# Ledger of designs, part 48: miniprotein binders against a7ua95r516to809

Target 1, 294 residues: a7ua95r516to809
Amino acid sequence: ASLSLLSISDLVPDLQFIFFWMSNAIEILYFIQQKSPAYMQTIELMDDKAGSKESLLSATISANEEAMTILEEVIMYTFQQCVYYITKTLYVVLPGLLDCNPFGTEPSSEQCRRAAGVCVCAVCVMPEAVRRVVSVFQTTSDLLQQYQVHSEIQSQMFAYLFFFTNVSLFNQLIDKGPARGWFQRSRVLQIQASVKILLDWAKGAGHNHLAQKFFAKFCSTVTILASPPQQLSQMSWKALCAEHPSLKPVQLHRILTQYQLMAELGPLPIWQPSSEDEAYIYRTVDLLESFENH
Key: E = the ipSAE of ESMFold2; O = the ipSAE of OpenDDE; V2 = 0.75 times the mean of E and O plus 0.25 times the DockQ between their complexes.

## First folded at step 4 (miniprotein)

Design ya18
Fold by ESMFold2-Fast, scan of step 4:
Structure ya18 (fold): chain B 294 residues (1-294), chain A 85 residues (1-85)
Amino acid sequence: as target 1 above (294 residues)
Amino acid sequence: DTSEELRKRILELLIEALRLMAEAIRLALEGNLEEAFELLKRAIELMTEALDIARELGDPLLIEFAELLLEAVEKLIERLERELS
């Protein structure tokens, strides 16, 4: 027996296999939904002396309900398998997004080297790490279109993938960020530019609403960390909570504390909490997000 | 009514075949390709029996449904044969 490792290059064959199975189940489901009502009407219109029409109608209704249940379970199972393979691939590529620099100052072509204005301004290109993440989303989109998966199921897929990406990036930034220097302003601006590329891709793909909804926590975190110290120090706790409703109090407090440390500000905190606000923060003990979707 | 009993028999066969197809899909995705292949072959037997009864009865919708299921299972078998070889 050989060991096979999942890689980005292997994602397409794995997903094609699963989408093939899903598309067949969807086709059968669609047939039943389209044809079953007409068939039941045909039975109801039969003139039967023995009352057998009622028995056949009952059997048909039962068979229809059972077939729908079986097919819905298959579609759900194959959907979950797609999510598994896609998120397994995302897990490998996502950490690179927090370490990459989309502001390249090294010119890659003769035209870039000759343009004086470009040398003064940072050259923004899609980093390899960002391209890898985008390619996973694009591959998923292409396969959903190839197998003619209904837009509602496509939306559900990207809702979950954006949810997973948001939780993964948020947890990595909060848990490992301080030790890896990710809270330094220059690094935060690089992270903000990288996530902007993902959000722009989502907008272009028709998923802007889902991206705005499911990336809210990570986007709020990056926005706070990129804010000028003067702006944050003048905002009340209530105003910060209102502007960033996706963040739990303990999460917001941790972010502000790390921001204070990295900005090399004095011993006074950026945020000036009340005693009641402090009590509320310390009642919320869970810092990291769960991957369980409710 | 003999035609009513035949229609019920067709439905029973097609639902059982659909259950076998669903289990085969689960097994294939878990990597149990040979067991999945065996279940799909059994599903074809049930679907073929259902189609034969439906054709004799002359029920156009049950014929169409049985043909759709057979086409789906045949496509799944072709895919599994490619994975197995």
Scores: ipSAE 0.665, ipTM 0.904, lowest interface PAE 1.0, mean pLDDT 80

Design ya19
Fold by ESMFold2-Fast, scan of step 4:
Structure ya19 (fold): chain B 294 residues (1-294), chain A 85 residues (1-85)
Amino acid sequence: as target 1 above (294 residues)
Amino acid sequence: DTSEELRKRILELLIEALRLMAEAIRLAYEGNLEEAFELLKRAIELMTEALDIARELGDPLLIEFAELLLEAVEKLIERLERELS
């Protein structure tokens, strides 16, 4: 059984089923929210004895509260199942993004050689690893639109997916990057270009603000690693922390130390935590981000 | 029964139908499609009874609600029937 068999297209029938259940529950919930006040007023206007009206109103309030509770639990459950299946698929395909070369459409490739100008390579062929990640996001967007899921729920879904993607990519880069050569400048530029494709997709899909918010940590990391050595060497520790507030001091120090080693800048530590208040955070053994929401 | 008692009966039937729908969704997710289908058929029976009572009373909001729930559960049954075949 190959890991390449775990694709978003294989999960589409299951996802359609879950989105279908969620969509129906949302429609019923919205009906209750819209009609409940009018119905309560209708009961109050009934030409019944006072005790009879009070009993019916009480029963109606109780039924309304229970119905909303049941429907909210169904919506939450189906939303969580969608997130589970989508993030499980993302987890399998995301590592490939760190290993692929978006500049692999070199001038020597058939597509680039047949086209006029160097710029054609930038807009033509997307690496398969990046296509797999984009396909997960696009399929999710298509399903949310197909089942007419409210825009607020769509935003919540992509907030979770971008958060998960950011944490997954950051953790893999920090944990495995040094051993796999991902901190080398040439590889960092390839990673930066791959991430640009994901951010461009998010912008086109109307999720630019969510992408900017939830990709901040990984984007800061890649920006530092892609920076020229002369530029970074002129910045103080205080200035670097201020420019990259999404990174914990221990994470920033790890990135800068590895950058110094890979850039072969020599053995002198240029960047050091200077605050005693930061010492506790700096000395933490946990460099990796949690997949749980903060 | 009084119109008040009939309206309470409609609410009881519709809430029980919603509970059955929620349980059917859980069972369907667990792969127990046949049991999910049985619960949804029971929900249809309850919703149909509620709709009949609501029409007799001439309560337009309860009629609308019962019709909405019936349509939703019928769509869920159609989806499960496709999955089982």
Scores: ipSAE 0.613, ipTM 0.887, lowest interface PAE 1.2, mean pLDDT 79

Design ya2
Fold by ESMFold2-Fast, scan of step 4:
Structure ya2 (fold): chain B 294 residues (1-294), chain A 85 residues (1-85)
Amino acid sequence: as target 1 above (294 residues)
Amino acid sequence: DTSLELRKRILELLIEALRLMAEAIRLAREGNLEEAFELLKRAIELMTEALDIARELGDPLLIEFAELLLEAVEKLIERLERELS
């Protein structure tokens, strides 16, 4: 059971069933929304015999409200079930994105052959770790399209998946990055290239606006870490905060401190809040991101 | 008016069927496939009664609504039958 949650392919039959339930509930909901006002009018125009019309009208209003509530709860439940299983799969595959190398490929025996004394290799355009993440997004997109889920709900799902991915990657980089060497320049450039592959996928899938909105924090982090030392050393604390509004002061301070250590730069007072007390307060309560979207 | 009271009865049947369908979804996701199947079969009975009354009254909207619900729950039963076999 636990092992099945590690593979998106293993979840497809369950996800198909859940998306089918969701799609049916949405269709019934839209039927009620479209037809109910006309039916209410039909009742209002009926001949009133012994006051029965008032009773039927009240019953119809009550039935409409009850049906809407039931269907909205079903849609929410099935939506949350899909998100739960998809994000559990993402959680397992996302750390690999921070460790993979999208620059250059090492030829494997499966991808290379020699012909006339020359080595001819098939080039993989995407690292396997990145492909696993993209596969989760692509499978989700395919299922939403297969069951003709309304575009607004598709947007809500990808908004949450991008939000989850952003928070997961940011927290892992900030929390584990120093010990894992992820703040080293060569690793940062690899991470930046891997993230670009995800953003390019999102653009191709029609979700560019959502990706730009929900990946802002992680993108800002990687952008700072990939910046030349000359550029960062000339910027004031206020200028850096203004350029990266998605980062909290404590987060920006942590990133700059790690950048300084890896680039072997001396202390720069301008890379700090106006007061040490302010930085201390933010550090104790706001370093890592919550998975709640607020 | 018996006609208006029958329309109220149709709504009661269809709403109860929707409640059973919603509960069946929850049970199916929790792995209780047999109980989910029984609830969906009960929902079909209620929807079929509602459809029969709606057809006798000649109410096009209630007929269409009952048919839509019946089609949806029949498809759900077919999927659950495959899971149980």
Scores: ipSAE 0.651, ipTM 0.899, lowest interface PAE 1.1, mean pLDDT 81

Design ya20 (at its last look DockQ between E and O 0.89; V2 from the best seeds 0.74)
Fold by ESMFold2-Fast, scan of step 4:
Structure ya20 (fold): chain B 294 residues (1-294), chain A 85 residues (1-85)
Amino acid sequence: as target 1 above (294 residues)
Amino acid sequence: DTSEELRKRILELLIEALRLMAEAIRLAREGNLEEAFELLKRAIELMTEALDIARELGDPYLIEFAELLLEAVEKLIERLERELS
């Protein structure tokens, strides 16, 4: 979608507010979970003089369960709000990653510009499109760290963001790739290099295991498309399915069909589906991925 | 009131304050900052009452719980006041 002046920086104040509410709710929840069992034991040891300690214990259990329910709903609500704003930003910036060229050469010393009365030579470290995506992830990481959000919640946040990114990139490539020329070998190699930058960022941020898990489908797709014709033409359908278990039969068939067209291999079918998978290569409802993870 | 009845009263106050805090968060996210502020002020009143009763009873768990909630609500109201100004 084309939106005006959308930047992760524009969302920081809203995200800070939401993370602040979330962190307070988590702290209260953690207090109840850690301290309540000892308190219940204390109630059981109290002198039952003028009232039933069983009645107080029951009230305490009920209050504890109600408090946990309220706090968990607050945490879920604030988590979903963060996901909503962050994924809206990702949705806008992700398609640019499929069109950028990370292999662009650095400007020579003769290619300089004047800025504020000073001559400056700019060196491009990564494409702007990739930088925009990385900025979303880095800002999210910084905010989670700033508000000391528990590691479990932080892992859940990046699991979903990586899941969303994987689905968005896969769907864009499969659905729009043929018309955009994204299946051409030179373009696939550029896409692979751009994805490598995202995966390297994730590893540096301590999320390597989540990135490996949630980027599997898109990584499999670009790996197949980047394979040399000599190597790929000698692999059986069964070998490709075993190597890329994240891909559904219809998805693998579509990828190989696009590869065959771009590589000008012939005749078809070089990669014949197994008898067991033959019925599933025409399930077009399963071609694109769903954003529903649950 | 027996000490057991007073402890139950504290729990009721703590739960009501949590409900008010949860509703205030939703209102604040919808842009209804003034109403969110009023709910948080009400939560402070409930927490102050709970803390006073807990201190009179000398119940360390309920004192700590009420203090934690009061601190959290006070931080939230200070944040919301900055948004209003």
Scores: ipSAE 0.702, ipTM 0.922, lowest interface PAE 0.8, mean pLDDT 82
Fold by OpenDDE base, look of step 5:
Structure ya20 (fold): chain B 294 residues (1-294), chain A 85 residues (1-85)
Amino acid sequence: as target 1 above (294 residues)
Amino acid sequence: DTSEELRKRILELLIEALRLMAEAIRLAREGNLEEAFELLKRAIELMTEALDIARELGDPYLIEFAELLLEAVEKLIERLERELS
């Protein structure tokens, strides 16, 4: 099946199965973690008849350790499967976010139109491209809540999804941005507005800290590119490095070079990398983010 | 003591059932729903035996453990049956 046809809705049945198993495995693991210490103490208080108590205690410890290992493997496996399917869906919808014009008139979601004609809910007022991305995250959130998945696992899930989203958007912007005109101020402002809607959703969903942390690199890039030439041309390399610590020197240099070309600015001595950073700006291997470093 | 041996047996049964459950999850995700279903049936048998012994002993931890596993697997079977229909 063409990746282009894969929607999060098509994956919901499969995801529900995986989330069900993940939730159950977490519940059983939590039971063992909470109750097994007291049970072992109970065994320790039993009358010792010919070393039977010690043997039972050893068997109980071994069984609990094995059970926890099996359950942890199930949790890890199901987590990875969820991430795999959700990120495939994100991969399809994320490019639309960079091409989105959030200032245009877009129609309300089909679901709300069927109920009320014109819906002004937060989701219905979103641009379609943003709504599609938000829908993936919202569906994930709804499933996690439906199956009462432990909050730590929910946080890890969203951390990874935001990481993936940031890497994907950043790499696309850096690699394809110049050719697609995404470095033009008007287009950057559209991207900035679209990302703000996504971040506002994440804030409303209780994931503000994670979103701020994991989107930092993409947000920094967009912030620099959205800056007026008059403002950005007054900022030194060192000041930009300090303000945008999530960007590697090679990344900042690339962004500034492309900005300079787009804005038809001559070479700006103030943006010259420091002697310390000069060796790093040529490390093209570090230009794009890796998906493996999470 | 016969009681300690029975508790060990209960734990063995529950761990074996967990192994079967874990394998059933993998098989189900690979599309081997029938084989997954058979493993879950076997897991229920083991968990039921464990629960019966635990109830006879009056061990509240092992009873709760076996009941929790049974509830999880029963819900899974119900779901798989719906997917196979």
Scores: ipSAE 0.673, ipTM 0.907, lowest interface PAE 0.7, mean pLDDT 90
Fold by ESMFold2, look of step 5:
Structure ya20 (fold): chain B 294 residues (1-294), chain A 85 residues (1-85)
Amino acid sequence: as target 1 above (294 residues)
Amino acid sequence: DTSEELRKRILELLIEALRLMAEAIRLAREGNLEEAFELLKRAIELMTEALDIARELGDPYLIEFAELLLEAVEKLIERLERELS
């Protein structure tokens, strides 16, 4: 069966067009914001021969407000179009992070393989599934730089992309993890290593603060699952909540349940939820995250 | 004052041109490239008229506003022409 897959490189021409419109709208908006106050003062200094200076001032204020509204709508629309297309490519490549084995793979190019048979290139060390996700982020970063998009807008875009990545990975791990064997300890350690590579990219790209904020739920989940049983069994429910505030009670409960199954542990009294949380650990409507909660 | 009325006219032209630009991006994203192109050509007409009036008045702010918009639309048209070829 022939499959057509959408990649980030296939979207570059469309994204270039959208970023170009966004960048122009931002420039015009900036002009109005920086120049309009001084212009209002020049209107106040004009001769009021027909008594119509106040009418011009009012019309100028109204026009500038309407112009700014139109431009803000264009910026929001183009931003939404960019994230829509970029997240479609992320949706395709993110599941591979949960299946990859970063410890037993040596991805390499012909150049790296012919150079003494040992790969010393950073690209050859990065697992293919991680490289596909990094490629989406890097291409996005390169386009934002190419079109000189304002740094605040760049940060907002990466905040949303990291939010989307966290929700996608968390939901798939929780929902599909038992069927895919992703809760096995060796698998969890592989996932943890793959996520570390992503976090290292985000830090190197200047987005460490955003990555720490928006990956917290998925990272907490993996950290708990990767913990040795003798360490985790000594931590109370309250201590786990305090160390992992990004996790809802239903989410923490589900993670601990999967951990007990993986480690073949029986019930642990120390993991009994607080009385306040007991009503919430069975709320399956709260188990998965919404992509709309940004 | 006729000068004041002309300044109001310039602002009306520039705002209408901005509305055409905003509509054009939506049309282009819907795949209606020819219609988007026609709106941008109309926007150029409005911006050119606004710029001519602004230069007659010697209003530096309105001249700069109109020139900025005209440059943006010209770049957008050139980009659309490449997509249409």
Scores: ipSAE 0.723, ipTM 0.933, lowest interface PAE 0.7, mean pLDDT 85
ESMFold2 (binder alone), look of step 5: mean pLDDT 86; pTM 0.834

Design ya21
Fold by ESMFold2-Fast, scan of step 4:
Structure ya21 (fold): chain B 294 residues (1-294), chain A 85 residues (1-85)
Amino acid sequence: as target 1 above (294 residues)
Amino acid sequence: DTSEELRKRILELLIEALRLMAEAIRLAREGNLEEAFELLKRAIELMTEALDIARELGDPRLIEFAELLLEAVEKLIERLERELS
């Protein structure tokens, strides 16, 4: 009951209010920035005999600077509130993305199967779990557009939402993936297709560069796991680190260990960490990512 | 009073209202919703006064500015009232 109350639809009235407040604060900030010079010019043209224009000018400058500082604090507060509510909703819906099948619908999903497993269909459908995640991003985009929030603030919002999504998906996959069977090749391909739907949405929304930047860790993870055994076994540890710089040694080691297990490549490790990285492959405190903005 | 004196008075009222709103938001963040509500009510009084002077002056931009701030603070009060209830 508590978790279902966190759906994006249930938060729209609260989000509308916060976005309205944020938009108004931004517009007031720009109004002050644009009008401040004109009012200072008006004061400068005043006769000193009518009063001290130096005192009035100084007071006006000080007041405008203080007003801008206050508005910046209001913008920051409302931004943090929007991020809080939206990411709280995302956290609830994101695990479903790792467990859905975008290659078909019941009962038609059977038509996509092969003797060796599930085939890659030419047409992907949007599963309910993916639709829920896309709905959070789309509703956020709609609200930012409805209240005409400036593009720089929009970019900062989606930068953080993509950062949060990346960390959440990565942590879920690494922590719960072995028990849930998410490292099996057929499941990895399903996850890759689902993530592509999110990335395609971001591209369509004008946020392709942010998505490429902030999804790097999870995309690297899925790319490695989706690699054919013949291709991946030809890559050295050093080459994998160079191609996937977002992954820490302990993270890469965990991913490769799961890959080797699922691909049934035998008990001997194929990928040998560099001497420089050997100390770091067992640092379990570095395995999961922090949600704190860096 | 002169147009210049009225413009200065409008700006002073709006800036004071913005200070009260910022303080109210900080208090609300800390869980002091009742104190925040009192500050927002004071902000409305100042904004309404500024709007009245702006209408007398006939400056459409200052009128728009004051109306925008008044609408924003009224919405914030409605939100806080829901949290108190």
Scores: ipSAE 0.014, ipTM 0.290, lowest interface PAE 7.3, mean pLDDT 75

Design ya22
Fold by ESMFold2-Fast, scan of step 4:
Structure ya22 (fold): chain B 294 residues (1-294), chain A 85 residues (1-85)
Amino acid sequence: as target 1 above (294 residues)
Amino acid sequence: DTSEELRKRILELLIEALRLMAEAIRLAREGNLEEAFELLKRAIELMTEALDIARELGDPLLIRFAELLLEAVEKLIERLERELS
């Protein structure tokens, strides 16, 4: 018996238990919020022949405040526990998305569209590494729906999961990408196809807006790296900054430097930072993203 | 007891039961399912007592509050029993 890597399916019973508690706490909180004010007013209007009306009203107010505090703490605790276990699983499976080849599993019998001598493959097969990531999101969605968790809490959950995924993938690509060969065009196109599968899942699940918002940095990075040299060399620094506002100047500079190296564009500096951005480029502490919510 | 004293007793019982339920959630997440189960059983006792008093008093809101808490704890105990067997 040693340390084991838990898949999302191994965590389902624990997650079901946590989501069940969260759902119950939310339902009880909603009941109190809806009914307590009217009940307190009813007590205020009661005849007080025993002289205990003020004591009962005070006790009711105190109980209401304490119940709401306990329930809010339970909701926060269970939400944090879900996030913890789900993101721990994501952290382990996400690097595989950068190493997989969604094009390598296409059978030779697959139909390809042809137009003007160009062959375009219509189907992209989901690699196991991508399927593991999608499975985490799908299982989370299924559990939230199974326990009838309010849509606002569902949105908060996926906002955080997409934020976490974006930061993890961006940091892995920037930090380890050069050594792993991930900046090579063939590898970038594989990463782009894998990310598109993930984004398509999010759109199908009703989270398109959240995915567009929280994946912006990683998507910008992959878009730049996948751009043809002819197209990218036509764009100024100012134009690239405008097209990719999610990237900090130091991040954009690092990406373009790696692109220039991999595309063999030579030592000629094509992309000139603005005077304001030049100072920011020297702030290496801002290169990698923090898992702290920004 | 006066009706006001009975209402205060019901609130005290329900709040204590809610505290036990919250603590049981924490213990269950730490893997202490046995202790969590014992706290939930105690919470059911308190909620049942509160419900009985509320029904005798005829307070519709306190009856519904006690029923909602009792239903939640009973469903959770069913889940926990599945994990223990």
Scores: ipSAE 0.126, ipTM 0.632, lowest interface PAE 3.1, mean pLDDT 79

Design ya23
Fold by ESMFold2-Fast, scan of step 4:
Structure ya23 (fold): chain B 294 residues (1-294), chain A 85 residues (1-85)
Amino acid sequence: as target 1 above (294 residues)
Amino acid sequence: DTSEELRKRILELLIEALRLMAEAIRLAREGNLEEAFELLKRAIELMTEALDIARELGDPLLIEYAELLLEAVEKLIERLERELS
């Protein structure tokens, strides 16, 4: 295989192999967890001739603990391998979500209405960039189902993928957004429509709770940027902090400053951080999110 | 008690087979498919011995455990053989 970054389709054979190994390890682990108590009881009920029962019980406990440790390490290793390849693919395709236009391939709402009588809204169109992201999530879901991976591992996988996606999108929007024009209202509405497609997919896949939890920061950011100037101008700094608890003060300040510039609001900041929050407003290290945090 | 010693032997064999399986997975992911295959072949030998002892003892749970591990490693060998050809 080449060292080039591949599409999710190109990774499927490698991912099938890794999920297969992980599934086998999970099956064995589950067997040990389910059968261990019954087996220990069987040993307890055996004849204790020559004091051998205690030695066998001790050996069985030690063997079970060692087996579980080995299997947990295999599961963790294969899980990390899957996460590595999937997130590497996501990293390549996610920026396209911020640049795509969900309305670009469809006629305007007026033209759509005239053509169909009952218009299916252009917001329902999935741009190629969004399809690539959804394809990564769907392929992951399909593989987890194909290898009958337990629901707890499936939830951990999507929790991490949603966490990664949220951090990647947030960091890209904050870091590159101003230069790329992503803070312009028309572009923000396109981003909002695109992220709605991802959230709708997550809901359909049974991961609504995880999506709500792990996309909170990016969703708060997009919600603020999409807010009408009249509505946002009426809110105090304290009120905005209360409505968007997922955002750190420095992050909220940056977003509001960019909004003020793009909305052509007055030269003075409308939103004033508290004196304590001001201490961190200019700290670059607190602006971007870490991939190591939940 | 020889039956206790035999049960301990089964557990030792199965744990060693699991270690070989874990190492084989790591080697396979690093691209060393041939060495991974050799480790899994060794694991089959250990699991087969464990299964034979478990059957002689008539211990249904150890038989089931050995059969489960044997099936898992046989599937892993089949997968690796497809990767090698």
Scores: ipSAE 0.634, ipTM 0.898, lowest interface PAE 1.2, mean pLDDT 81

